# Miniprotein binders against a2bj90: the designs that were tried, part 14

Target 1, 235 residues: a2bj90
Amino acid sequence: MSRSARRKTSALNTVLRVVEVFASIQGEGPFTGTYSVFVRLAGCNLRCPFCDTRYAWSLEAGKPLGVEELVEEIARYEPSLVVITGGEPLLQRHPLNSLVEGLESLGLRVQLETNGILPAPARDEQLWRVYHVVSPKDVPVRVPGAKLHPSWVDYARATGRAWFKFLVANEQHVREVAEYVAKLGIPRSRVYIMPLTPEKLDMKELLELHSRIASLAVKWRLNFSPRLHLLVQLP

## First folded at step 3 (miniprotein)

Design na4
Fold by ESMFold2-Fast, scan of step 3:
Structure na4 (fold): chain B 235 residues (1-235), chain A 110 residues (1-110)
Amino acid sequence: as target 1 above (235 residues)
Amino acid sequence: SEFDERFLEVMEKMLELLERYEKTGDEKYLREALELAEEAVRIARESGDPELIAWALSYLAEALQYLYEKTGDPSYLEEARRVAEEALKIAEEHGFPDLAEFARNLLEEL
């Protein structure tokens, strides 16, 4: 084996593979409208047909950054929220816990975006203390290999720090989501439906889609998440 | 956690010993690295964390491969293959792509 391969694996315990770091407004979920720094981690355990971030699928798409260096970079933005996204951030679980510890030591609020296939945080993890937006890929459009880990429902009940966000295109999708969350015992108050945006839509089409999905959220008594960044043309 | 701290400390020391072996050719460093790799596997299995188990097994396999190359003893090759296959299976089942790549590359070199 090469020395480089050994050093590379050792580095996975102290560094993160980072695709991009940028400031924007959180456009989705329970913290919509918050001034945020986004940290996109590399690697994903799924190949979703509607994925907007296919460039992050490979772990090699990420540049290795030390946890301390990344904390300092994030802090320079003075964000109200740090959004850790990917790919699937939990693929880099060990150094991710170290990142969260560093960010919390600075009093920064952290939100993780995850597909929920890997287990929810245990009580002894730093990740236990932060917010999680879980995007299951079991429903309404089933992704091969996708299955929500049951520990996420227990984590949501125990902590009150997890929400479940679903991409929907029509009322049949909303019905399938409602049946899914009822079967798993997920409270409707923790469920968001969000417009599935399949192509480059013009502003009129994007607004009409948001209006339709929001109306369905009211009808089905679920929370609505916009994709605000798309409406205001931010990254 | 305490297991994570102990695991990382043992792994870093093991990797340092492998580097000393590459520079000196002294089998003593390989044998010390093997002992630490075996300790890392014990800590990882005790923690129940599949990521730590896959990491520990991958480096145990590498230390065993080096011992095979140094000694010519086929028992090290046989054990390295078994351990690397277990690491690959865990890494693939739990979605650890870096570790899966590491284990696959090691198996190809055996």
Scores: ipSAE 0.000, ipTM 0.106, lowest interface PAE 18.9, mean pLDDT 80

Design na5
Fold by ESMFold2-Fast, scan of step 3:
Structure na5 (fold): chain B 235 residues (1-235), chain A 110 residues (1-110)
Amino acid sequence: as target 1 above (235 residues)
Amino acid sequence: SEFEERFNEVVLKMFELAERYLKTGDEKYLREALELAEEAVRIARESGDPNLIAEALMWLADALFLLYEKTGDPSYLEEARRVAEEALKIAEEHGFPELAEIARELLEDL
């Protein structure tokens, strides 16, 4: 199928480009430890040098899957949480709202993982009603083109349904995050710092990095996100 | 930087137009997206940042290819190949292996 034909398919309110659907434990953010189904959508508006999911960058990496079919597949896992991630899920915003509506109709809790470049949900979107973990790439990692859309701060204040998760490698990064969130008026209670993990770390190095970043979270009065799935060797 | 802010603003407008095109199939949104992609390339070149330049050229190549598919005009395909090849060259010369892989994938689709 051509790139053009695949783009047309994803334009339908009932079709999403899906890379993978799998059950695991949420390893990151405010819902760490929750039995979850992960739905990885194709396409991304960034090219982060530290990205673990480069295979999801292209819309063509995703298979077209109907919203109704996807809802049924997710429901079969009986998850405590549905994690919609990608690439950047908001690139498929219109059919994503339809997916969220279907999942909410079954009483399923939904969390979106987003880079926050595209605007936050409007009040008339189904996405307004679900949880969002925003992972800014402008600070401290400074990915070109990655400026956080200011509407995410307003959305977080208005709803209490957004958290901001920052990749950090050292104390200077944590200082930059603290200054950034203070400047934007993001409450510290909504801020997570998470270890920026280099491509190859052994288990001892991974634990030492987690320990160092967690200690910095305590020192700077920020929340800590592990990468639990890496520590327990889950996908 | 000021260039990064301007680049990001233009890219966000392109995403809005791409969304409208995907919903409607209306060629006018692709033509408007092409103009914005050309603006993104101008901003990136002004910045002198090879990563922004390669990224902007990839957006331009995508817009040109979609116009080729919609119109059948071979001049869009020729230009899409040219800018994708430039993006690949910049990515390889400056050590951006992920962008280089994306550029090669796009060139295979062309």
Scores: ipSAE 0.000, ipTM 0.177, lowest interface PAE 15.5, mean pLDDT 81

Design na6
Fold by ESMFold2-Fast, scan of step 3:
Parts: sequence; C-alpha cells; structure tokens
Structure na6 (fold): chain B 235 residues (1-235), chain A 110 residues (1-110)
Amino acid sequence: as target 1 above (235 residues)
Amino acid sequence: SEFYERFDEVITKMEELIDRYFKTGDEKYLREALELAEEAVRIARESGDPWLIAEALNLLAIALSYLYEKTGDPSYLEEARRVAEEALKIAEEHGFPELAEYARDLLELL
C-alpha cells in the first residue's frame, strides 16, 4: 500500500524494515562461536562488489515490524547474542535505538554490524551502550563513495565497544589495512582481518584461505576473524 | 486535504525511486527522487501547513544525503544540513515531536 509521509514519520521510532530473523552461530569477529539471533535490516548506502547480501540493498526487501513485536520474536530464541546487521542498520537509526532499548531491558547482549559511513552513536543514544563491529570499505578493496566516519575511532577509544573488521585476500591487503589503521589511530587490538572469500570455493580451498590469512594476522600482530559459518555450513 | 493527496502521491513516487536506487546503484534514480522531494516542498509551502513543510524538508534532506553519499559532492551535504535544520525549527515551533526527532536524527547522520 501507499507510504504516505505522515504515516512514515509517525512510525519512525516504532517500526523497522526487516529482511530476515534467524538463529545461527556468530561466525565472525570478536564473538565468533556465540549462539546468536541475526536480525537483517533492509536498505544500504553502498553497493559493494563483494557483497554477500545484495538481497538486503532495497528498503522494500524488508517487511515492516513493530519494535515490541520484534523484541518478542527475538526473545523466543533465548539467544546469547543478538546480531543486528543489514544492509546498513544505521539507516534505520531512530527505531533501531528503540529496539536496542527493548533488548537490553531483557538483559540481551547486542552487536551491530555497520559499514561505518554514518556517525558513531552519541552518548544519549541507546546504541552507545552496545557492541559494534565496523567494516570500513575504504580499504583494502575500495568501494566508491565509502569513507569511514572519524567519530568511530573516538567511539572505540572512549567505550572499548567497537572493533574494525577488514576483508583481505593477500599480504598486500594486510599491509594496506595496517597503514590505514595506523594513520587513523585505530589500536591494533581493535582490528580484525578476515578472509575475502570468493563464491564457489570448495572446503579445502576455503580452509587453505583461512590458514593463509590467519598466518598473516600472526605476522602483522592483528586479530583474525574466521568465517566460521561457511566452514560449518550454517547461514 | 487536496494538498495532502498531492503530497502523498509525490512522496510515494519518491519512495519507489529511492528503492530503485538501492536495487541498482544508479545515481539517476536519486536525481529523480531529488526532483520529487523538491516538488513535495513546493506543494507543502503552497499549502501553508507547517506539518507538511517540516515533513517535506526532512524528505528533501534524506534525498540530498543519499546524493552526498553517492557522489561525495559536499554541496549536497551543506544543503541537506540547511534543510534539516529548517525542518527541525518548524517542528519544534509547532510541537511536532516525531518530525523534530527525525530532523535531529538526519542532522546526526550528516
């Protein structure tokens, strides 16, 4: 049906456009191995050539769900972690803050996945209190229009609740990441490198790629993120 | 009432174009959405309804913000901030808390 501007703005703090909600294991980043519920929000402000979730680019890919209804759905899974991803979740910032408030009221741990183009949370946002994994698209595989907002570095230093995750294919990519984080003053302890996985790798190739990138993480003294869900064939 | 019908029609078309932009990455759809957002502002100003004006300005700001993200042209960022600040002022002056919150959120995003 029609999306009148009045109806749209009246729902801003109570409705999210959601692509999917499902239980899985967090396969990436600092909480790898955690039983999680994934909430994929619709809409994205980038068109990355290596994007695995192109189906979430459109806001119309998401169904409108009320914040309270979504909190109840998530709670039924009894997760150890709620992963809010997208698209770009911060495009739905206002109702996202309400969702986070509802989830935290239930004692649920929340992690946001973001491309970091939009500003980091302000101190008066509910989002200030949760964990953030920021995936800059400036380096090493540059995406046109991508630029990490500088507030994310300040947020990471102030809160200790942000990490920066980079897709890498080879040692030159790791070098570029190391140079990038040094220039921005991002602590190495907050940096993860993760294998850039082409589609249609067999399991042997996937494991060999993981091994190579993990070895580079040790060499460069950075953290390593697997893509565990790919290795164990979970969504 | 007639202004609300015209406004809703324009905003519905703008929404479809923004969605098409997200599906294709083609800047063309953002430029068309911008023209519709500007039309929405014209309709709203003609109506003299402060609610429609604040709403239209918020929508113009979001179209401009997407163009800034796509092109990197700072003129879109400057215009988006100006327009969102005007929307916030109108919303606060007339007691439209949801529109004021939307404008503040947009300003934070820029």
Scores: ipSAE 0.000, ipTM 0.129, lowest interface PAE 18.0, mean pLDDT 81

Design na7
Fold by ESMFold2-Fast, scan of step 3:
Structure na7 (fold): chain B 235 residues (1-235), chain A 110 residues (1-110)
Amino acid sequence: as target 1 above (235 residues)
Amino acid sequence: SEFEERFIEVVDKMYELFDRYEKTGDEKYLREALELAEEAVRIARESGDPELIAYALSLLAMALDLLYWKTGDPSYLEEARRVAEEALKIAEEHGFPSLAELARELLEYL
């Protein structure tokens, strides 16, 4: 094989389509309040009706960036956490594993946000070692084609590195989540319910919604995730 | 942008109808959802965007499958399979792995 052919093959493993990179505070999930760098990858395998990041749906929305260059850019922020989100990051699985390897080599903690349709990491992937927040879209929101891959439940139980986060608007949604969790054998300790914010709410309305969903979390014995960035007006 | 905005609007309305069907069991909402799914396919084809076309065809297959389960009419199942096969072909030809997986999963259950 020529040198050019080998270089071309390597490049397929080292280029990601990136929509944006920015520093903020993680506003959601188990790492709420952590100083983070967000890396939004392009492409998504769903078209959710209330998606607030529709601009990331197409792979063409992303700028091609080399893994090495992206690692250097992320490192300059000196984050406590690197949040890799999208679209659906697992659509770029192969170069994503290379990115994770580079970030881990610098001692950086990595969290992936995924819709869970694609399989959980295999033990020989770099992704197997990082944290995952899985946002299933088959409950309580009913997105056609959205089905949680069963390997995510096995991965969560085996590693303790996955949590499941559900957007809820009312008690009926929480009931559906509780039934879903029980049916799949997902431990309640790994489940977060989070306020669904379908429209722009004023600050009083946002706080009232947070209070209501938090009360339901207590009642149903589930964990609560705020949307802290909305409350403090960060990206 | 124009086609994508129109597509999103139609798909949002279709999901609302699926929700009403699940709450009421009323077949009329599935028939209305089918009309919107067909409109989504029309918009996607008009755009010439193979990604939108593959996704719209998968949504149409889902609406048809729900009507099959509700009515028992095999014509809905036959159409759902045909439409899902087309979605898979487009997704594979244009390199949309997630949409290809969606179409394969649909075909496995159909």
Scores: ipSAE 0.000, ipTM 0.160, lowest interface PAE 15.0, mean pLDDT 80

Design na8
Fold by ESMFold2-Fast, scan of step 3:
Structure na8 (fold): chain B 235 residues (1-235), chain A 110 residues (1-110)
Amino acid sequence: as target 1 above (235 residues)
Amino acid sequence: SEFMERFFEVVEKMDELIERYEKTGDEKYLREALELAEEAVRIARESGDPLLIAWALESLAEALQLLYEKTGDPSYLEEARRVAEEALKIAEEHGFPFLAEEARELLEEL
C-alpha cells in the first residue's frame, strides 16, 4: 500500500474535525430532557438561511481530535446520552463509525442528528445500531440542494431507530409536513414538529410559539419537540 | 465539502500515476504525479484545513522522493525533506498522530 493510501485509510477511520464538546440537556426530539454530551462535528453540505450554527459550516472550524481521545473526553462527563451533531456529521462517516464503536463499547447511548441527504446506515456500519434524528430540509422550508435520501424511510421502518423532525412556523407548514410524510410512507409516530424560532424572541414570545406549535401537533396527531434548552437558557 | 472532494480526487489520481510508474519505470508518470501533488497542496492551502495541508505536503514529499530516486537530482531530496518537516510540524501541532508517524518515517528514509 502507498503512503497516500495508508494516510487516507488512517484519516478516514481515526480523526474527526470537532467544533465543540459540551454537557447540556437534550432539548429536542424523542430524548428531550436527557443529560447529554453534545459533540458538534465540522462541515455541512447545506447553507440553510435559518441556521444558527453557521460557525460549523466549514471543516476548518473543527479541531482535529483522535477517536480514542474524543471517547475518553466524552466518557469523563458520564452522560446518559451522547448527541453527535454538526454541520452534517455523515460528511465524516468513516471516523464517525469508529467513534460510535468506541462509545458503544462503554455502554453509552448514542444519537445522531442528520439532515438526511446522505444515505442511512448499512447493516455493516456501527451507525446501524444507534439512534438517528433526521431533519429533512426539503419540506416545509425548501433549502436549495436538500433532498431526503429514501433509504432513511427504509431504515426507520426496519430498525425503529430513526425519527423525522421538522421545523414549522404555522399551520400551513404542518399541513405540508403531513402530506410529505404520508407520501413517503413515514409513520406519524416517527414524526416530530418543532418550533422554527426566529432570532431575538423574548421568553414570553418563545413560550407562546411553543404553545401554538404544540397545539398544532395535537390537532394533526404528530409528536411535538420543544426547544427546551432555549426555554431553560442552556446551550 | 468541495475542498475535500477535489483534494481526494487529485490524491487518488496521483496514486494511480505512481502505480503506473512502478509498473513501467517511465519518469513521465512521476512528473505528472508531482504536478498533481502540487495541485493538492494548493487546494489544501486554500481550504485552510491543517489535516489536508499536512496530508498534501506528505504526498508532495513522496513524489519528490521518488523523483530523487529516479533522477539522482539532489534538489528533489532537499525539497522533499523541507516539505516533510513542515508536514510533521503541522501534524504534531494539530494532533494527527498517523500523519506525524508517516512524516517521521519519510524523513528517516530521506
Scores: ipSAE 0.000, ipTM 0.438, lowest interface PAE 10.9, mean pLDDT 83

Design na9
Fold by ESMFold2-Fast, scan of step 3:
Structure na9 (fold): chain B 235 residues (1-235), chain A 110 residues (1-110)
Amino acid sequence: as target 1 above (235 residues)
Amino acid sequence: SEFEERFEEVLEKMRELIWRYEKTGDEKYLREALELAEEAVRIARESGDPELIASALYELAYALWELYEKTGDPSYLEEARRVAEEALKIAEEHGFPELAEQARFLLEDL
């Protein structure tokens, strides 16, 4: 259900539960290769079997930080891109809008990574103006509780600021993704497929997997996302 | 307030224990975290602050769910659901939208 538009501001709207803040290179999606600061917010509304960041699932895994303090910490890194991820960052929506406002006031570019279960931003939210990479978990491997909110398709169409990124292991997965995005009316130009990487791959295996999924992206006329940080051994 | 300070101290200790569990896989840290979550609920109820009460109940539900995933004991799942439902009700009645969303999504996972 949609969240109430009548929410009042409180002192607690200026606090986020933050797991970690670190500098790295964005390894995935449309901004691959960009020097970024990653802000991992605590809490997640899913428990994906293939999740690499299980330590962020609980809100309690995050330290409460004031928005002003967090903006100052991020700014010290002088990033080209601020990547807000989690868990699921939209679970902390109200203080997240305040964070985005602070970061935009400094001229910083912001990208949110979300599972897309919660509604897309409304026009009166600061989040309306930032980039979003949506990672649906209802296809091709189905996660219990996962369902993409339909407002994300409308948001992508209205703003040109959302892309949809899918983890795939084989051609059957790519076919299911292609059928899913066609059914929802998502343009192929806004779709990325990315290798689902098992925990223990050597470099040759990792490169071969990337090559296979990239070839499928060409065959199915979809965009390809690497997992560049894995290839260059960054967090 | 004094209750908010005590509450946050207990939650910080609980977060550290959950972090240690994630590093080690040792169930003892989850059991200790549950005891702290129960203490947080006691502090919150004593304060009479509905935001602290809803927050503490959410933390308790979450610790119970982690224990259910580790042990497979359905009693933890049943208790987690009941406690999360109470947290959601208080969050909705008193206008804590972020907490209400978090509680709803935990309930979908249970």
Scores: ipSAE 0.000, ipTM 0.144, lowest interface PAE 16.8, mean pLDDT 81

Design nb1
Fold by ESMFold2-Fast, scan of step 3:
Structure nb1 (fold): chain B 235 residues (1-235), chain A 110 residues (1-110)
Amino acid sequence: as target 1 above (235 residues)
Amino acid sequence: SEFEERFREVVEKMKELIERYKKTGDEEYLDEALYLAEEAVLIAEESGDPKLIVEALLLLAEVLHLLYEKTGDPEYLEWARELAEFALDIAEEHGFPELAERARRLLEEL
């Protein structure tokens, strides 16, 4: 490579801070039950009290890994779905677009999990063409500093490639979610409610919670997301 | 704090290279400044400090703008805009008004 060409390749476009890569079954959202590879990126712009992945909050939690090397590692699993999660993966937006381009070139389906604080993809980003599951933290449990960027609603309406997933513990939470999505104009067909699981539940308690929240989804005409991996004891 | 010290050291070396470029017009100084600006971003990312990340992104965008002015290569300008917009988003979401204003000023110049 020439000096100029080498310097056009930046760490921001070619290196990701990666916490872990592992194969499992997608347990949540619109692709529940799909054989997937999970790529957990480091860094988060929130400190949620119910967060299951606090170890990923810091960018230092991730190992630097080149986009090409990561694409090759993911491809070895031969997944039906690549789930990019974090922390907040949009904090590493520029190398993430490069990763998505590499995965798309192999014909792999990509799903991004995001808190929706940072803007939705623009049409000229590779991220415009992949699936997004947005988990707003504005409601019902209101995490300080959280505010859904309004561009996510426009993106969902324009592309049909975004869904909104909310953690709920009871019917009051579901009511608050229903009011929130109605106010923002989010179609109910794009909304999932999912059980808010405390740290120490046994299997009977997990199943009872799932049944209760599923019943509320039917009552309120919203989609239900299990936490299937917890029920079948997968990572 | 150790990340802040490493960050400031790299930034000072970068500033010296930019000053040498202004005196000589030699693009090699901008190429070296670009390398250091990218190192500053890596240090900021390792720190996990969103304030340092925003500062590093703005510095990288400024070096890229100088490279665009020197070379006329539109890739440098587009990259600078993307980084400044990213910096603005992070600054606004984390409540850093001074850094958000710096990002807006840079975007107006790009």
Scores: ipSAE 0.000, ipTM 0.130, lowest interface PAE 18.3, mean pLDDT 81

Design nb10
Fold by ESMFold2-Fast, scan of step 3:
Structure nb10 (fold): chain B 235 residues (1-235), chain A 110 residues (1-110)
Amino acid sequence: as target 1 above (235 residues)
Amino acid sequence: SEFEERFREVVEKMKELIERYKKTGDEFYLMEALELANEAVDIAEESGDPKLIVEALLLLAEVLHLLYEKTGDPWYLEYARLLAEDALEIAEEHGFPELAERARRLLEEL
């Protein structure tokens, strides 16, 4: 079995560990309301207390899929947007760049959801050309080990293809976000605040929370991201 | 070779990040080291040199072991074991005694 390492090395470079692929509406961020196919990659470098997708934390949660097979599966949905999420997709950076290349070759628009701990794309990566929604976890509800890589601010400035989305529960959180983005030089136009939704809210409570956070967005001159899929009861 | 030079450059950067992690405890440096370890594997595979492949697999396994110690995530431990087992098999098959010994020592720690 001396050829096992070559097979494993190939799999590391050309195979993604995928938890699920499904069609829905993008409920969050700058592309809210877009018909999308979601590709949830396995593995995460954080353990956020309010994570809705804890089942994706382990890379073992993902089924190994070849890049070409995954591109074909995604294309069958005929989406307006391909949302690559997880876990933390950048943990699988090398095969992810190959996936992005395949999707772009078909004219498909790609958005990556990332926690921003790993470096932003370099100019020679396929990922450099796609949209990124960065969700820092070092503010306001701080997660240990969740330091935003400074290259994301440079990437956003250079390309205009990154936005920063923060989970907030109250006005103190919004103040902390405002201070954080000002210190890093992130333009307010690239910043979204989004309701931090506790596990069990009824529809009235969910709408009231959305209303409060949206009002704070207006007050602080930041963009507001709903969690639209929760409001319309889609995955 | 050209591959050996590129491999060495990536490994040196990776080791610097691991040392920064040891001094600061900052998980960020381990995540950057993981990215470089994967790049080292890519270079080794492209070279077709079994010695570089074994060394790259062991380096990736070592970074994954550090991530396991930091995070407690069993996936890092399991994948480190698989990589170290494959590295040992290749090292023994090709007669690389020093690399085989490194693989056995790593497997004992895992």
Scores: ipSAE 0.000, ipTM 0.158, lowest interface PAE 16.6, mean pLDDT 82

Design nb2
Fold by ESMFold2-Fast, scan of step 3:
Structure nb2 (fold): chain B 235 residues (1-235), chain A 110 residues (1-110)
Amino acid sequence: as target 1 above (235 residues)
Amino acid sequence: SEFEERFREVVEKMKELIERYKKTGDEDYLLEALELAWEAVEIAYESGDPKLIVEALLLLAEVLHLLYEKTGDPSYLEEARLVAEDALFIAEDHGFPELAERARRLLEEL
């Protein structure tokens, strides 16, 4: 009894700073094509020059939402996947663990997108049980201050619930990614390369870039992630 | 170097565990050998020596292959192939023909 009461009270008092909640198709990574609800959390510990969501960099950009309220809002979409993204979601780690617990209690599949600078989940965190797509900013387009926390490689080996996704523009970038993942002992089966899309490409240029990077993925025996939402003009 | 000595010590312990496995058939010895194989990979990467990295990856692939032979779990075979392919890639990219040939021979046996 006391545990149920404490859990309910903690969920009601725990808040996340949320920029937006919307339904779309997951356009990237191992779950490409899945009907998803995206939860964009505020705050980021990097300032990537190629960032598409600069409006989410500040924690003040997010509205405070209670975990229980957010779980109910997400559930109304009846999603096949809940994608928690941002900014950097792990900056709000404590309430994020509570959100994950609530979503799992409803049988919802959860994917976290993270830059991997902060440590991977420990076994006693709710986050240990969900999927993680880690986007290191060490290579190939190096972002100042970015360094993958080594615990993510251990987490991937222990759980099979982490993949590593890299933005690439050309074959030299793919070579650097291949060397990086080999050096860290990351299996190629857990590595995705994805087109680094400049600010404004027309549809022909976007398709040509996707084709080129996909061909490099075949050549280098890595997985390919499209940016499907850009190709089909979804958010 | 200190890394080469640490690497050799870990590899010797790993080989002792593999020998115990061959005598007992106890899978736990292979699982312990797997942990040491990953430790060897970490030492090699810490050293920054690509030749040592290739040697470590080849040893890891060998332990994974033994686990596949013991358990029949196809995930071990798949991982062994991927690790051996990574070893081949690094060996070819850095111009280590003898290590590249060892990686190709291992891939032919997988």
Scores: ipSAE 0.000, ipTM 0.125, lowest interface PAE 18.1, mean pLDDT 82

Design nb3
Fold by ESMFold2-Fast, scan of step 3:
Structure nb3 (fold): chain B 235 residues (1-235), chain A 110 residues (1-110)
Amino acid sequence: as target 1 above (235 residues)
Amino acid sequence: SEFEERFREVVEKMKELIERYKKTGDEEYLYEALLLADEAVWIAEESGDPKLIVEALLLLAEVLHLLYEKTGDPEYLEIAREYAELALEIAEEHGFPELAERARRLLEEL
C-alpha cells in the first residue's frame, strides 16, 4: 500500500485517547433520564493522534482507540444517546469529528459535554450538527483563566443545539448566573442550573440540596438539572 | 477554492500557535498545533491537490520535530522523518521545486 493510501486510511481511523466507555443513564442536562453510552476522552493534555501504540509514554491516562473500533464498541450497547465527555473533548477535535461522523452514519444521537473555553464548531464540522452542553467555568464557580469563548453564544443562537449548565450552591450564585446570561444574550430556555455537590454528601443532604436548587430554578424561571446518577447511585 | 480557503485558515491558526510556543515554551501550544496539522492534511487529501498535500505534510513534520525538541521522545522524530520523506517524494513527482527544497532542508534538520 502507498504511503498516501495508508495516510488516507489512518485519517479515517484516527485515534482517540479514551479513558472509559460505559453504559449508564444521562443524569444531567436536557437529556436527563436517557439510556446513554458515555465516552470519556482523556484530559487536557493532547497527544500525537498518529501514535497508534506510542501513547504508552503519555502521562495522561487515556488509552489509544481507533475511531472505527470505538464506533463499533458504542453500537454494541444500542444506546439512545452517545455522551462524549472527559476533561475537554475539543482538545481532540479532528478525531472527534471523525467519531461523530461514524456515529451519525449509524443514526445515533450525540451529545458533547464541553467547558466552552475552545471555540464552538464551524458549519463545516460534523460537530456543528450534534448537541452541546456547555459548562462555563467563569461563573459562578470561577476557575482563573477559564473564560467562555464568545462563539458558543453565536452557535447557540444559530443552531438551537447548545445549552449552558451552571453549578450553583445558593441564591447568590443563581443571581450571578442570571446576570451573566442576560449580559451575553443567552435565552433563559437554554440555561440550566445544577446543584454544586460537595465531595461527599449523605443521601438526605443530597436530596435537600436538589430541592433547594430546584426551588430557585422555579423562582428565577430557569431550567433545573439534577445529578440523577448520584441520587440513584449509578456511575 | 473552498478547500484552499479552509486550508489557509487552518495554517494561519497553526502558525499563530507555533509563534506562541516560541514565546512561552508551553508545549500545550504544540499539541494544539498538531491537531490543526492533522486537520490540514485531511483537508489537503480531500481536495486531491498534491501541492496542498505536500504543504500539509511539511507543516505536520515541522510540528512533530518541535515536539521532539521539547519532549525528547524519539517517536516524534521518527514520524516527522516519515512525513518529510513522503512530502519530498510527492513534490518531486509533481515538479514542485520550492516545496522539494523545503522538504530536503527539513530532512537535514531531522
Scores: ipSAE 0.000, ipTM 0.131, lowest interface PAE 17.2, mean pLDDT 79

